# VHH binders against Protein farnesyltransferase/geranylgeranyltransferase type-1 subunit alpha (RAM2): the designs that were tried, part 5

Target 1, 316 residues: Protein farnesyltransferase/geranylgeranyltransferase type-1 subunit alpha (RAM2), of Saccharomyces cerevisiae (p29703)
Amino acid sequence: MEEYDYSDVKPLPIETDLQDELCRIMYTEDYKRLMGLARALISLNELSPRALQLTAEIIDVAPAFYTIWNYRFNIVRHMMSESEDTVLYLNKELDWLDEVTLNNPKNYQIWSYRQSLLKLHPSPSFKRELPILKLMIDDDSKNYHVWSYRKWCCLFFSDFQHELAYASDLIETDIYNNSAWTHRMFYWVNAKDVISKVELADELQFIMDKIQLVPQNISPWTYLRGFQELFHDRLQWDSKVVDFATTFIGDVLSLPIGSPEDLPEIESSYALEFLAYHWGADPCTRDNAVKAYSLLAIKYDPIRKNLWHHKINNLN

## First folded at step 5 (VHH; framework vhh_7pa5_2)

Design t02 (from h4 with F27R)
Fold by ESMFold2-Fast, scan of step 5:
Structure t02 (fold): chain B 316 residues (1-316), chain A 124 residues (1-124)
Amino acid sequence: as target 1 above (316 residues)
Amino acid sequence: QVQLVESGGGMVQPGGSLRLSCAASGRIFSIYAMSWVRRAPGKGPEWVSTISGSGGSTSYADSVKGRFTISRDNAKNTLYLQMNSLKPEDTALYYCARDLTTYYDSSGSEFDYWGQGTQVTVSS
């Protein structure tokens, strides 16, 4: 980085409530100076190389400061228009932003600014975004901001071709990763207007295989229900799926409801919940739904007892 | 802002070995796939090999499979190409490049940063 001179600029002091200020986290004198210089340059609407460097210095210590990101964006937009090569200028800005992002993975402003840069870019590349997205998900597979940004990229570029395989890979890495299952659902919601019979059969088999590996994993059961709801015109509640789910609950539906000690263990409480939901949709099977929710309340998921009673009361 | 500097080229006899290095600047080296691309005098560029950001996945051109090995040291921001059983046909200027293409297919690949190249000459 080049050193810039600010001797012609008078820093503008922070105006604060005195009593609040005494209780605040203390800031360094350098930070106060940088903030004062930023306020002065913003008030002058200065869109210069020294202003750009100042915003980078402030972002390094205060990346959540919304005003500085807006100011930097205005500077970048102006300098880009003055540049001989706007693509090169914006690519260098993205390279700078990559490093800032790696230092601040849970910062909302960074991802918002990144979206703004891609919108400004004359030839943005989704391929450029993929490595940083993968690295950050590898570091924290449940980072909301990274998942939201990836979804935004898919919509912005109208490109979903790699998302199903990506979700599969993450589920193979960690079958409990609900973010990966949620992203898989995002694919079906947004990428497909019509699902083919082969795609439908393959997806059902994928879901059932994952459930078979870990029957007491909530994610694929929730996903199966959501998938059925999304394609209900095409995916009737097939006896094969119902029969599959029934294999995880033993004979509990044929046993009298008694004390928890009298009831056997089952392979999946989520299978019982799934079946209860299915049976609850049809008046002819309402009694099965009531029994299943009652069993969940007394033995298989008593922590959510109030939820199960609510479900029973809503079976009209 | 990635600056790439290749080194390790030279003259070698057929059947010999060379190890090329590519030094990259910046923290972002570890997140991008990197490739080796070569250009013989008067010819267009030919893709040689790619390695994923983590180093977990590699791919090679059919002409170099079994002879060349690509690797990287992300702690040192350095990319390597170990070249064994060199042939006169391997004579070229070798570049390292940041690869925006998927790791499994570099045909028609999009590269956005190139080094200056290092010369490899295989002759008797």
Scores: ipSAE 0.000, ipTM 0.343, lowest interface PAE 12.5, mean pLDDT 83

Design t05 (from h4 with I28V)
Fold by ESMFold2-Fast, scan of step 5:
Structure t05 (fold): chain B 316 residues (1-316), chain A 124 residues (1-124)
Amino acid sequence: as target 1 above (316 residues)
Amino acid sequence: QVQLVESGGGMVQPGGSLRLSCAASGFVFSIYAMSWVRRAPGKGPEWVSTISGSGGSTSYADSVKGRFTISRDNAKNTLYLQMNSLKPEDTALYYCARDLTTYYDSSGSEFDYWGQGTQVTVSS
């Protein structure tokens, strides 16, 4: 950071929730000075290079201070309007923001500011966003803020062409990654006005293949149910899928409930839950749903027995 | 301020070697793929080579494959191109470029920042 002269400015006392008791104990006299200078420059509505640098110094130590992000955005809007090359100016700001973002991956204000910069940019590029998104997901594949920002970019740019392949790759890397399965669902909800029979069949096969690899993985079962619900007009609980799910529960529906110790092991409690939900949608199979939820409560998932009783009650 | 500064060019005889360097500043170098692109007099730009941000993946144009090696030192924010067995056809201005392509992008390379270029002349 370059040193600017502030001798013409008197620091004002800082008034933020960040100046609670804990912050005062941890922060240096330099922090108090920087915050006082920021308050003074904000009160003067100064939109200068030294003010821009001051906001960077404050963001380095207090990135959650929402007022400083608003002030920086106003400075950037002013500076870009006077710039001979607006595209270059905003690209430099995004390059600065990349470093700040990597240092603060769970900070909401940073991602919000990034969105504001892209909206301000005369020719924003989704490709420009992909390197940092990839790096941050590679580092923390379940970071909610990074996934939310990627979804925002897909909508902002109206570009989904690589999202299905990307979700597939992350599922191959970690089949339990619910964020990747959620992103795959985001694709189907938003990317297609019309979906072909081939695409539906291929997607069902993808889901079933992943379930077959790890039958006791909740994520693809939750996804399968959501996918069935999203395309209910075309799938209507496809018999191939129901038959497939049945292969994971053996013959437990034929056995008496009163002997839990005598009940066999099953390959997937989530298959039983999936089938219970399916059977619960039809009055003709309600008894099967009740039995399935009861089996979950007494043997296959007793930790969540209150959930299963609640689901039984909701069938009426 | 984003800067890409190439160096290491010069005049060399056919069969000779040169090592180009590109010093990067003003952005997080390690997250971006980087490319070398050359332009011969009177011709359009020709992509030469790309290296991923981590350095784990490299790709080369058929015309240079087996002769050129791209590498990077993320600690020094520097990109390199080792050029061996140089031919007169390799004579061009060589540019360092920040590459926005990802593994999934089959539409071709998108470069958002370029260096000034360094001249390589291969002549007898």
Scores: ipSAE 0.452, ipTM 0.769, lowest interface PAE 2.5, mean pLDDT 87

Design t06 (from h4 with I28M)
Fold by ESMFold2-Fast, scan of step 5:
Structure t06 (fold): chain B 316 residues (1-316), chain A 124 residues (1-124)
Amino acid sequence: as target 1 above (316 residues)
Amino acid sequence: QVQLVESGGGMVQPGGSLRLSCAASGFMFSIYAMSWVRRAPGKGPEWVSTISGSGGSTSYADSVKGRFTISRDNAKNTLYLQMNSLKPEDTALYYCARDLTTYYDSSGSEFDYWGQGTQVTVSS
């Protein structure tokens, strides 16, 4: 084994540092070789099996290189059109892409390419996409690219049947997972244009139960506000929601706005923000909104005082 | 090329045991649920067992529960079915299949790749 200068990799364990440095050196030399070959084939507009293989080798070392993904897509389109079994050809390409995706979980080009393949596919399957999406979310439950691609699939296939249960399971695993709460909202916005009284009641109870477990968790409060706005004309228990939120702020609205040291502790500053937003929507409760935002500015969230003052000004 | 190659079938007496294997290649084996499906002569396919990609979850048909055990070795890209207390009714061609169903799918199993099958015959 050859030894190299590892001053730039000292934070990692010695075995990992050595391997990383060697891989970095080899990567540079291999990249130059592969790029030279790719440039030649691209200039010839060669759409061949060897060109396809070369793009795979380059993607393995430089997955963010846009030009190589575009070249591979052109090769795949050409070869697919000449294939006896287009479904099998594209399924093989997706099988290859699964491995590339797992090796590069935060690469935008991979998900864009995957969408392009599904658009070309004569019989694309959302079920085929689910295993890799589940595995990648299990590995990193907040991966923006995976969540965005899952939403795209739901819209592309017009299929939302398992999304609510999936979001519930992720929230049960980690109640602070804002990506799961955001996906749950995506379901209500896109999957349901007609919602039953039972569904509304069950969802409100789900939200309130999760808030009760961790009142100072921002995610379910943001979600509750969004859900309330989405279905305000259909909700039967708006007053129950307001009453519930009020249980987390004590009697602060009945007290004069004076010294911060004289104000009581509250269970949730997000409850106060939620109530301020709710009251701010109705001229009859504008004074309550002003007071709530003022309390946030002076005591319960002074770091964002400029935001709260801006909110007050927007109420006029 | 995606390939699923079953092995381990054969003839066995009632009460005997067999271990089936399925060698997978051409796809990321560890991310897909895998299933065993059998087909008796003149009958449609009958789902036998499923294992999740990680191996953390397994499910079995009522007819084989307690007698069969599904397992996988993701390092070797291999699926297994340990068959104990075999009955004449277990006689069938056994297929390894890539399973696209998930825990949340209430529509039933969907398989996109199948092996060629391995014959299991339970007779005196």
Scores: ipSAE 0.211, ipTM 0.647, lowest interface PAE 5.2, mean pLDDT 84

Design t07 (from h4 with I28F)
Fold by ESMFold2-Fast, scan of step 5:
Formats: sequence, C-alpha cells, structure tokens
Structure t07 (fold): chain B 316 residues (1-316), chain A 124 residues (1-124)
Amino acid sequence: as target 1 above (316 residues)
Amino acid sequence: QVQLVESGGGMVQPGGSLRLSCAASGFFFSIYAMSWVRRAPGKGPEWVSTISGSGGSTSYADSVKGRFTISRDNAKNTLYLQMNSLKPEDTALYYCARDLTTYYDSSGSEFDYWGQGTQVTVSS
C-alpha cells in the first residue's frame, strides 16, 4: 500500500472562528487536517489519484458532506476517460461504493451518486446492482432508500421481469411489509400497458388469499383498493370482491347505530373502510358509505374519528 | 483494490486430482455468485461451474458434472474447485470470475472481474 504526499498543498482553515466566545467548537486534529486538505484540493480543482483517495477518507468520516460527492464524481469522470478499461474502472468504483453504502444505508447522497455512476457507465448492469439490494433489504426490509433505488433501476434499465416474483417472496417472508406491497403496485403501474384476464384473476386471488390469512393487515386492503382503481374499467368493483370484503364485517350494516358496547366485533376494520370507499363512489349507495364511516368513527377505528367525519363530509 | 488470485494448478496424470483456490479481496465476496471459467490452448473460454453467494446452489458444465465440485468459504473470501478424475481435455488455464447471475435471471453468465488464471495440465 502507498500513502500519498500532500507536502505541496497547504490545508485551508475552517472559516468559522473556533475561538469565538459564543461559537467555541473543538475538532480533532486529524479531522481538521483532512477537511483542510479537501478544501484546498477542491479550490484547485485537482483531479488526481491522491484527490480520489482523499475524498474516500473524507466520505468515511463525513458521508453527508454533499460537496465531496460532487468532487469525487468529477475526479472519477476524469480518471475513467484516461483508463485503459473504463468498464473495469467504473465497476471498481461501484464495489468501493457498495462498502460505503452498507455502512450508511440511509444516506441519500450515496444512492444519488450510485445513480450518477450507472448513467456514466458505458455498459451498466442491473444484475450487478441486485446483490447489494438483496443484502440491504434482507437486513432492513423496509428501507425506503433501497426500495426507491430498486424502482429507479427498473425504470433506468426498463426491466421489470422479476419484480412481481421478488415482491411475492418478500410478502411471503413478511405479510405486513408495506414496502413489498407498494413495490408490487409499482410493477402493475409501470411494467404493464395491458393486463390479461388471467393476470387480473390471478392477482385478485393473490390479494384475497393474503387478506384471508391476516384480515386485520392494512397493506393488502390498501393494495386491493389501488389495484381496483388502476384497472377500474376492467374490474368496476367486481361483486366478487365486494362480497369477499363483506365476509369480514358480519351483519354490522344491518344493526342500528348505538353505543360502542352494543356493537359486535368484526374481523377487519379495513374491510369496513374498503366497503365504505366502494359505496361512497356511487350516489345510489351513499347511505351505506355514511353508515360504514360512522361505524368506524364510533367503534371500529375511533382513533381516526376525524378522518371518518371528513370522508362523510366529502361524499357527493 | 479488487483482486482475484488463483492458485493450486499444476501437472497431474490422467485420473488424478487437483484443488484450485481463488483468494478474493476488495469487494463483498459473500453477496456475489462466483464462477470458474477455463481456456484450453487454441480455444475460447468455456464456463465450468458457478456457486451462489450463500453457497446454497451450484451448477456445472456437462463436461465436468460428477467430477468437479465448486465450493466457497465466505469467512476466508475464498472460492474452490475440487477436480477429480482429470482428463487430458481438462488441460487449460483456469480463471476465477465474479458472476453477476441471480436467482431471478439465470439466462446467462455475466462476468465483471477475472483473475490472472492458474494452469492445469493433464498429461501422461
């Protein structure tokens, strides 16, 4: 291993007066040196191997320093143009970034930089991205940045072919994983211009099977509503789906609205919400929607009482 | 810096055995599939075997099935190829390669890193 020499560069001091009585800030000497060297090389616009290494050292201690990511990108762009093998150069940069990403999974600059590298790459590979995405989702299956980056990759590569199976696997692992259900919806919105009758029937059955397993899980109910809305012209709130939803609320719609103590328990408040939304879309069933929202406010979801009143007021 | 360093090659008689090793550094070894690819004198590269990142799945070229075994030690960042019942036609330079193949897309091997190779010579 070689260490780079910085004897020809004078570190630029921090502009803030650290000896000010009201703003005394103490920095470690090593951190101060690294930041001073970074400021000096940035001011010189030096695009060299030692500058590249310095950016890595800065990123290790200050990964949220957005200026250093822009500087590193400029260095990488310059150095790759001088490389005998641009593909290998950028692949090595992505491998370096994998380690930084694993150490900082919720840093948005890292994911932004990764996108920039793929755009710069002459032959980018979605397959190359999948191992790090899988590792990070396995560690934190609800990491917003990881899911957002996977969606960006699907759009960037115009490749959705394994996303439905992937979403299914994650839902099988954790049926409450709203990120996996959201990704499944992303697939239908972006991957399909036309859906076949077999695909529609299979997807509805998948949704209903998951709801049947855990009726009080909000995620598949929200997904079902979204799926019905996305394919409204094809499904038009199929009576089979409405009939399925009613199996989770008993006969509460036939009972008078009384005190909460007089109303029975139901298998899913989300089923009642789903039905209220369905009935609220048709003036002929407005009274059913009002009753369902009122029941939610009084008994089945009183914590969101103000939301249910708002929904009643917005009918018609 | 990314490195793939093969070792364990040599000369062996037909029917003999060799164990190849590949020491990996500079990337997260355990998350990537790894492959062995060989190049015989005067021929193009021939894929030999692949192992998944976890080691849970393996695949082999028809020419080596039943004779070669691929394995990995993720704690040591090392890939192995146990070669048994070696034939003269197994004579080649053997490369360790990082394989971008995934469970959901096994339509073909895509390699982005290669070692320098280790020579295997099977002769009487």
Scores: ipSAE 0.270, ipTM 0.676, lowest interface PAE 4.6, mean pLDDT 87

Design t08 (from h4 with I28R)
Fold by ESMFold2-Fast, scan of step 5:
Structure t08 (fold): chain B 316 residues (1-316), chain A 124 residues (1-124)
Amino acid sequence: as target 1 above (316 residues)
Amino acid sequence: QVQLVESGGGMVQPGGSLRLSCAASGFRFSIYAMSWVRRAPGKGPEWVSTISGSGGSTSYADSVKGRFTISRDNAKNTLYLQMNSLKPEDTALYYCARDLTTYYDSSGSEFDYWGQGTQVTVSS
């Protein structure tokens, strides 16, 4: 950090009331000075190198303050316009932000600010974002903010070419990682309007293989239903999917509904839910859907019995 | 601020060896792939070699494969290029560059920071 002179600026005192009490007890003398200087410079609308440095010092100790991020963004916009090399200036700002982001992975304002910088950049690069995204997902593979930012980048850059392989790698690492399954669905929703026969067959095989490994894992069953809804006009694969799902519920649909003790165990309650949803879409199989939801309510998922009754009532 | 400082260049005879170093600062060195890129007099930049952030993967231009070895020491934030069996055609300014390439994207290298370069001259 460069040492700047603030002798021409008088720090503004912290106004105290009961609503700000929690913030008061966390103040050091240095923090009070920094905040006072920031308030003074903000009130003057000063967009200067010393103001930029001051915001960095405050963010280093208090990254959750919304006002400081807006002020820094205004300073960066101003200074960028006066720079001999705008690309280099913004790349240096992103490098600074990388460290702040790595130290504060769940801070919403940091990710929002990052998006704003990419929008401001005359030649932004998705490749530049990938190392930090990889490091942060490696550290916490289910971090909502990191996954949301990656999706934003894909949409901003209109670039989905590596996302299917990336999601596959994360699922291979942890089959229960719902964030990875959700990201795989994001790919199909945004990158593909039409699926080839080979892609369809390969994707269905991928899903079925993962379900077979852990039949009571909700993530691939939710994904299968979403994938079916997205490409539902492909009549040829529907019977194979239904037949596959049926292998996990035994003969429960042929048995009378009565005592839960008389009903057999099944390999997957999610298979039964999937089949109920599928049968509920066709008037010819409505009775199968009603029976499946009833079985879920009575034996296979009684904790959610009110949900299952609601689903029966919503069938046409 | 990001700084990349190359060193280790010099003059050698054909068949000689040199080891280049690049001292990096101002960013988390271990998460970025790093590359060596050279520029011969009157020519455009030529990519020489890349190493992944962890050091687990390396790649080389056909012109240097088998003669050059790229390595890194993440504890020291330093990138290296061991250059053996040097040829007159290897005469160039050698730049250390931060490489944004990932194993999911083979569509070419993208560099966002470069050093000032270190001169390698191979002549009799």
Scores: ipSAE 0.084, ipTM 0.582, lowest interface PAE 7.0, mean pLDDT 86

Design t09 (from h4 with I28K)
Fold by ESMFold2-Fast, scan of step 5:
Order: sequence, then C-alpha cells, then structure tokens
Structure t09 (fold): chain B 316 residues (1-316), chain A 124 residues (1-124)
Amino acid sequence: as target 1 above (316 residues)
Amino acid sequence: QVQLVESGGGMVQPGGSLRLSCAASGFKFSIYAMSWVRRAPGKGPEWVSTISGSGGSTSYADSVKGRFTISRDNAKNTLYLQMNSLKPEDTALYYCARDLTTYYDSSGSEFDYWGQGTQVTVSS
C-alpha cells in the first residue's frame, strides 16, 4: 500500500449520545482516524487516488460498512472516466475485489459491489467470474451469496449452457446440498422456454434415482414438487410420481390412527409430506391429506406437530 | 498492477532443454488457470499448455505432448514450463497468460492478461 498525506484535511469527529459513546471508547485510535478522514472526504465529495486507497484501508477492517462501498463505487466510476483504458481499469478493480472477497466470503456488500462493477463494465465477461465462483464453492459449497451471484451472472449474461452439468456434479459430490438442487431448479425456470418429453423423462429419472439413494433427504423431494408444479397443472400429478412416492410409506394410509408404538417405520417422512400436499390440492382426496398430516404429527415428524395441524385446518 | 514476467528463454541446440518461469503479481494467482502460448515468426498465436488453479489438471497441445511439462508453485506465485527434446519448430516467443478456463468450459483460449514474452530459439 502507498502512503498518502492528509495534512490538508481535518477529520470529522463522531458525534454520539451517551449509549453510542460507550461503543466509541472501544475503537482504536487508528480506526477513529480512518473513519474521520473518510467522513471528511465524503463530505467534500473528493474522488481522488488517496480517497480510493482510504476506502481500501477501511474495507480491510470494516467490510460491512455499506457507506464506504458506495463511496468507492463513485470514486471508481469517476476514475474510470479519466482512464485511457476503461476495460483494463475495471478489470484491475475486479482483481482487487477478488482478494477482498476471499477474505470475506459471507459479506453481502462485496457481491453487490461486484454486480455494480459488471454493470459499469463496457465488455464484461462471465468467463472472468467463473474461477472465483469455482474456488468459493469448492471452499463452501452451500455459500448463499456465491450461489446467488452465479444465478445473477447467468441472467445478466443470458448464459446457462454449463449450469445443469454443474448442478449435477455438485449433487453427485454431496446429495444433501440444497443449494445445488435450488440451482438445478433455477436452470429449468430460466434456461428453457419449452421442455421436451425426453428432457422431462430424463429429469424425472434423475430425481427418482437420487431419492432412491437417500429417501430421507428433503432436498430432492422439495425439488420434485417444484418440478412437477413447473411442468404440470398444480392440481394434477403424474401417476408415476405418486406411485413412486407411495413406495416409501408402506401401507400406513390403510392402518388405523392409533398410538405411535403401533405404527410401522417408513422409509421417508418427506414422501408422506409430498403425498399429503398432492392430496390436499384436490377435494376428492382431502381425507387422504388429513390422514397423512395426522400421521406426520403423531409419529413421523412430531417436532413440527403444530405445522401439520395448521395444514389440516387450511384444507377447509 | 497485474504483472506477468517471463524468464528462462534463450538459444539451445535441437534435443536440448530449457525451463521457462513466469512470476505473477497483482492478483490472486491460485484462483486462475495459467497458460503458455507461443508465437512463431509469421504465424498466429499457438496455445501450448494450461494448468488449473490448484495444479490438479494439466493439458497440452499435441505438438508438445510428452516433451513439455507445465507446473506451478502457488506459494511463490510462479508458473513453469519444462521443455525437453526441443526441435527447431519450437522456436517462438513464449507468453505466460492468465487463463479464464474452468473445468466446465474446456474451450480455453480466453486470456485477459499476458506477459511480454521470452524468446526461445532452437537452432543447429
């Protein structure tokens, strides 16, 4: 980092009440100085190289301070307009941001700022974004911010060509990764205006195969329901899917509702929930839905007993 | 800010060996795949080799397969190309390049930063 002179600027002091004053005494003198200088430069609307460096120093210690990100963006926008090579200037800013992002993987402001830079960029590249996305997901495959940014990139660049294979690989690595299942759904919602019969059959087989491997995994059951709602009438399910789900609950719907000790174990409580939702959409199968939710409340998911009673009441 | 500085080029007889190095600075080296690209007199750029960010995957042009080895030291931010059994047709300016290739896009060939190049001359 380069050392800049601030002798021409007077730091603006923090004005606080008694409660804020208690928090203020916990700050280091260096932090107070940096914040005072930032307030002064912001007040002057100074868009200079020393101001840019100051924002980097503050972000290093307080990356969640949203005001500093807005200030940096204004400085970058101004400085790029003065640059002989706008593309190179913004790519250097993205290179700097890569370092900051790796040090702060769960910081919302970083991803928001990155989106702003790509919108400002005259020739943005999705390929430029992929290496950091891969590294971040390799480190934490369920990082919400990384997945959200990848989806934003797909929409911004109108490019979905690798997303289904990518989601499949992440699911193969960790079948419980709900982020990967959510991303797979994102693909079907956004990448395809029409789905062929072959694609539908292949996707259903993929889902069923994954459920069969781990029937007590919520993610593919939630995905199956969403996929059916996307490509079939909300109140009409493919009989193959219903028959498949039924294989995981045995004969519990034909048994009397008694004490929990008298009810058998089932392969999946999520299968029972899936069927209850399906049956609850049709007045003709309302009794089956009531029984399924009752069984969930009594034995198969008693922790969420109040939810199941609420769902029964909402069938009216 | 971003700098890629190649070294290790020179003159060598056919059948000889050279090791090229590329010192990278100004970006997070371990995130990016890195490539070697060469340009012979009167020809366009020819991709030579790529190594993934972690170093776990490598690929080579058919013309150099079995003779060249790409490697990297992420602790030192340095890329290497070990060139063995050199031929006159390997004579070229060799560039270190930051490669935007990922494991889901094997098309390669999109580079956003290049070094100045280092000359390799293979002659009798």
Scores: ipSAE 0.012, ipTM 0.541, lowest interface PAE 8.7, mean pLDDT 85

Design t10 (from h4 with I28Y)
Fold by ESMFold2-Fast, scan of step 5:
Structure t10 (fold): chain B 316 residues (1-316), chain A 124 residues (1-124)
Amino acid sequence: as target 1 above (316 residues)
Amino acid sequence: QVQLVESGGGMVQPGGSLRLSCAASGFYFSIYAMSWVRRAPGKGPEWVSTISGSGGSTSYADSVKGRFTISRDNAKNTLYLQMNSLKPEDTALYYCARDLTTYYDSSGSEFDYWGQGTQVTVSS
């Protein structure tokens, strides 16, 4: 390919604030020139192949510059409208964006632009998004941007069919991966208008099995509480779940509250918190909730003692 | 720009062998499954074989299983199809295709880019 000629364009000066910040990072005359050319082409509203190439060069060195992403989107929208094959054109743009995304996994502008391209696409494919999502989660399983984009794709495509299995796989890989547990909850909140008794039983068993493996893991306890709240009318704080949680706190509720040294160790402080929340929802079990929160404040989670006292004071 | 360029086709006698290559450029080759699809004269396209991005998983059409082997070299961005014990029924244009199939997707193959094809003719 030949290099593009800009001899007909006078570069416009970069704003002082942006220039000073970026010069501290890059400090090159080439960067100043590229930005000046970009401002000039933007002011002319030029939607051309040379402008598209210029935006790619700027994104390579300053991917957080939000104005350039908007300009590139306008160019792409224009070029796409003149293309013989709009699907092919936009797929080529997504191929370019894949490389930029892999090099900048925590840049929110890139994910926002990707959403805009899918909205513009006449035949967008969730299947096309899955390889890059898998690669990026395999590299960093807790990357907030990748998880947020996957959720957006599920909603945009109204497709949740693989999400429960995907969350299960990631939880099997790392049981402490709160992002995977959060995504599993996203599935239940958004994918299911109704849930069968078999699905409820299977999900509760999945949760209980994971808790049994690592009782002091906060993630499945937070998930269990959320799942119970989501399907409260179906589960009614099932006594089986309450009985299960009770197995992790020993006989601590029957013992007098004494010095921290006199209280036994328990398998899970999160089990005690879960039970306190359950008992606090019913006036008939308020005393159990008060005792459980008091034990958390005194022995099992004293760092958050002010939170536990607040919980007690808000029990009506 | 995405490009898929096939090579290695030609004329061969029944029972012979050919090795097809597909040179890929313009995308992250290693993250995509790749497939071979053929089109015989007067017939529709027939899927032949797929290989996962890592090369760890392969699948074959019943008509070629045991005779054809799909492989890839991710360092060279190249896909291969080793064709052994060729039959006259294998005569077709062979296309390299980027396959959007994922571990979780059982809905079937979906292809977004195709090569120009390479001709394989099996005759005496």
Scores: ipSAE 0.013, ipTM 0.526, lowest interface PAE 7.9, mean pLDDT 86

Design t11 (from h4 with I28W)
Fold by ESMFold2-Fast, scan of step 5:
Structure t11 (fold): chain B 316 residues (1-316), chain A 124 residues (1-124)
Amino acid sequence: as target 1 above (316 residues)
Amino acid sequence: QVQLVESGGGMVQPGGSLRLSCAASGFWFSIYAMSWVRRAPGKGPEWVSTISGSGGSTSYADSVKGRFTISRDNAKNTLYLQMNSLKPEDTALYYCARDLTTYYDSSGSEFDYWGQGTQVTVSS
């Protein structure tokens, strides 16, 4: 880092009562000085290289300080307008931000600032964003902020061409990764205006294959329900899906409810829940839904028995 | 503050070897793919080789495949190009470049930073 001289600037102290003073005594004097200098430079509306460096020093210790990000953005806008190469200037700012982001992956202000930089950039590149997105998801595959930013990039650049393959790879790495399943759904909702029957059939097969690998995994069952709801106009799929789900519950629907000890094990309680939901939508299959929810309450998911009783009471 | 500084060029006889280095600073080196690109006198730039951020994937131009090896040391923020069995047609200014290419995007290399280059001359 560059060392800048601030001898011409008087730090502005924080005005607080005695109890707040006691709490602040535990912070370093250097931190208080940096914050005071920042407040002074903000009040002067100074948009200089030393002000830019000061914001970096503060962000390093207090990245959640919203005001400093706004100040830095104003400095960057000013300095880029004075720059002979705006693209190079903004790319250098993104390089700096890459390090800050990797050190603070769950900080909202950082991702918001990143979006602002891309909006400001004359020729922003989705390709530039992909390495950091991949690295951060590889490090924490369920980081909400990283997934949200990736979705924002897809919409901002109108580019979804790699998203289905990427979601597939993460599901292959960890079949329980609900963030990857959620992102896959984001693709189907946003990527295409027209979806072919072949694409729908291939996706249904993908879902069924993943369920078959781990029948007691909630994520693909939740995804299947959502996918079915998006394409409910394809009635033939309901029958195929119901037949598939039924393979995981054996003959449990033909047996009397009895005591839990008299009921067999099933491969998936989520299959039974899925079937109950499906049957509950049609008065003609209401009895099947009631029995399925009752079986969930008595044996296959008794910890949520109150939920299952509630669902029975709300059936038409 | 991004800097890419090449070194290791020089004069060598046909069939000889050279090892190029590129010292990177001012960015998180390990997250970016890196490439070598060369420019011979009177010719446009020619892509030579790319290595992924982790070093797990490499690719080479047909003209150098089997003779050149790209590698990186992420702890030292340094990119390398080992050049063996050099030919007169390998004579060029060699640049290291930060490559925005990812495994999912095979549309070709896109570079946002270039070094100053290091000269390689292969002559008898």
Scores: ipSAE 0.012, ipTM 0.513, lowest interface PAE 8.4, mean pLDDT 86

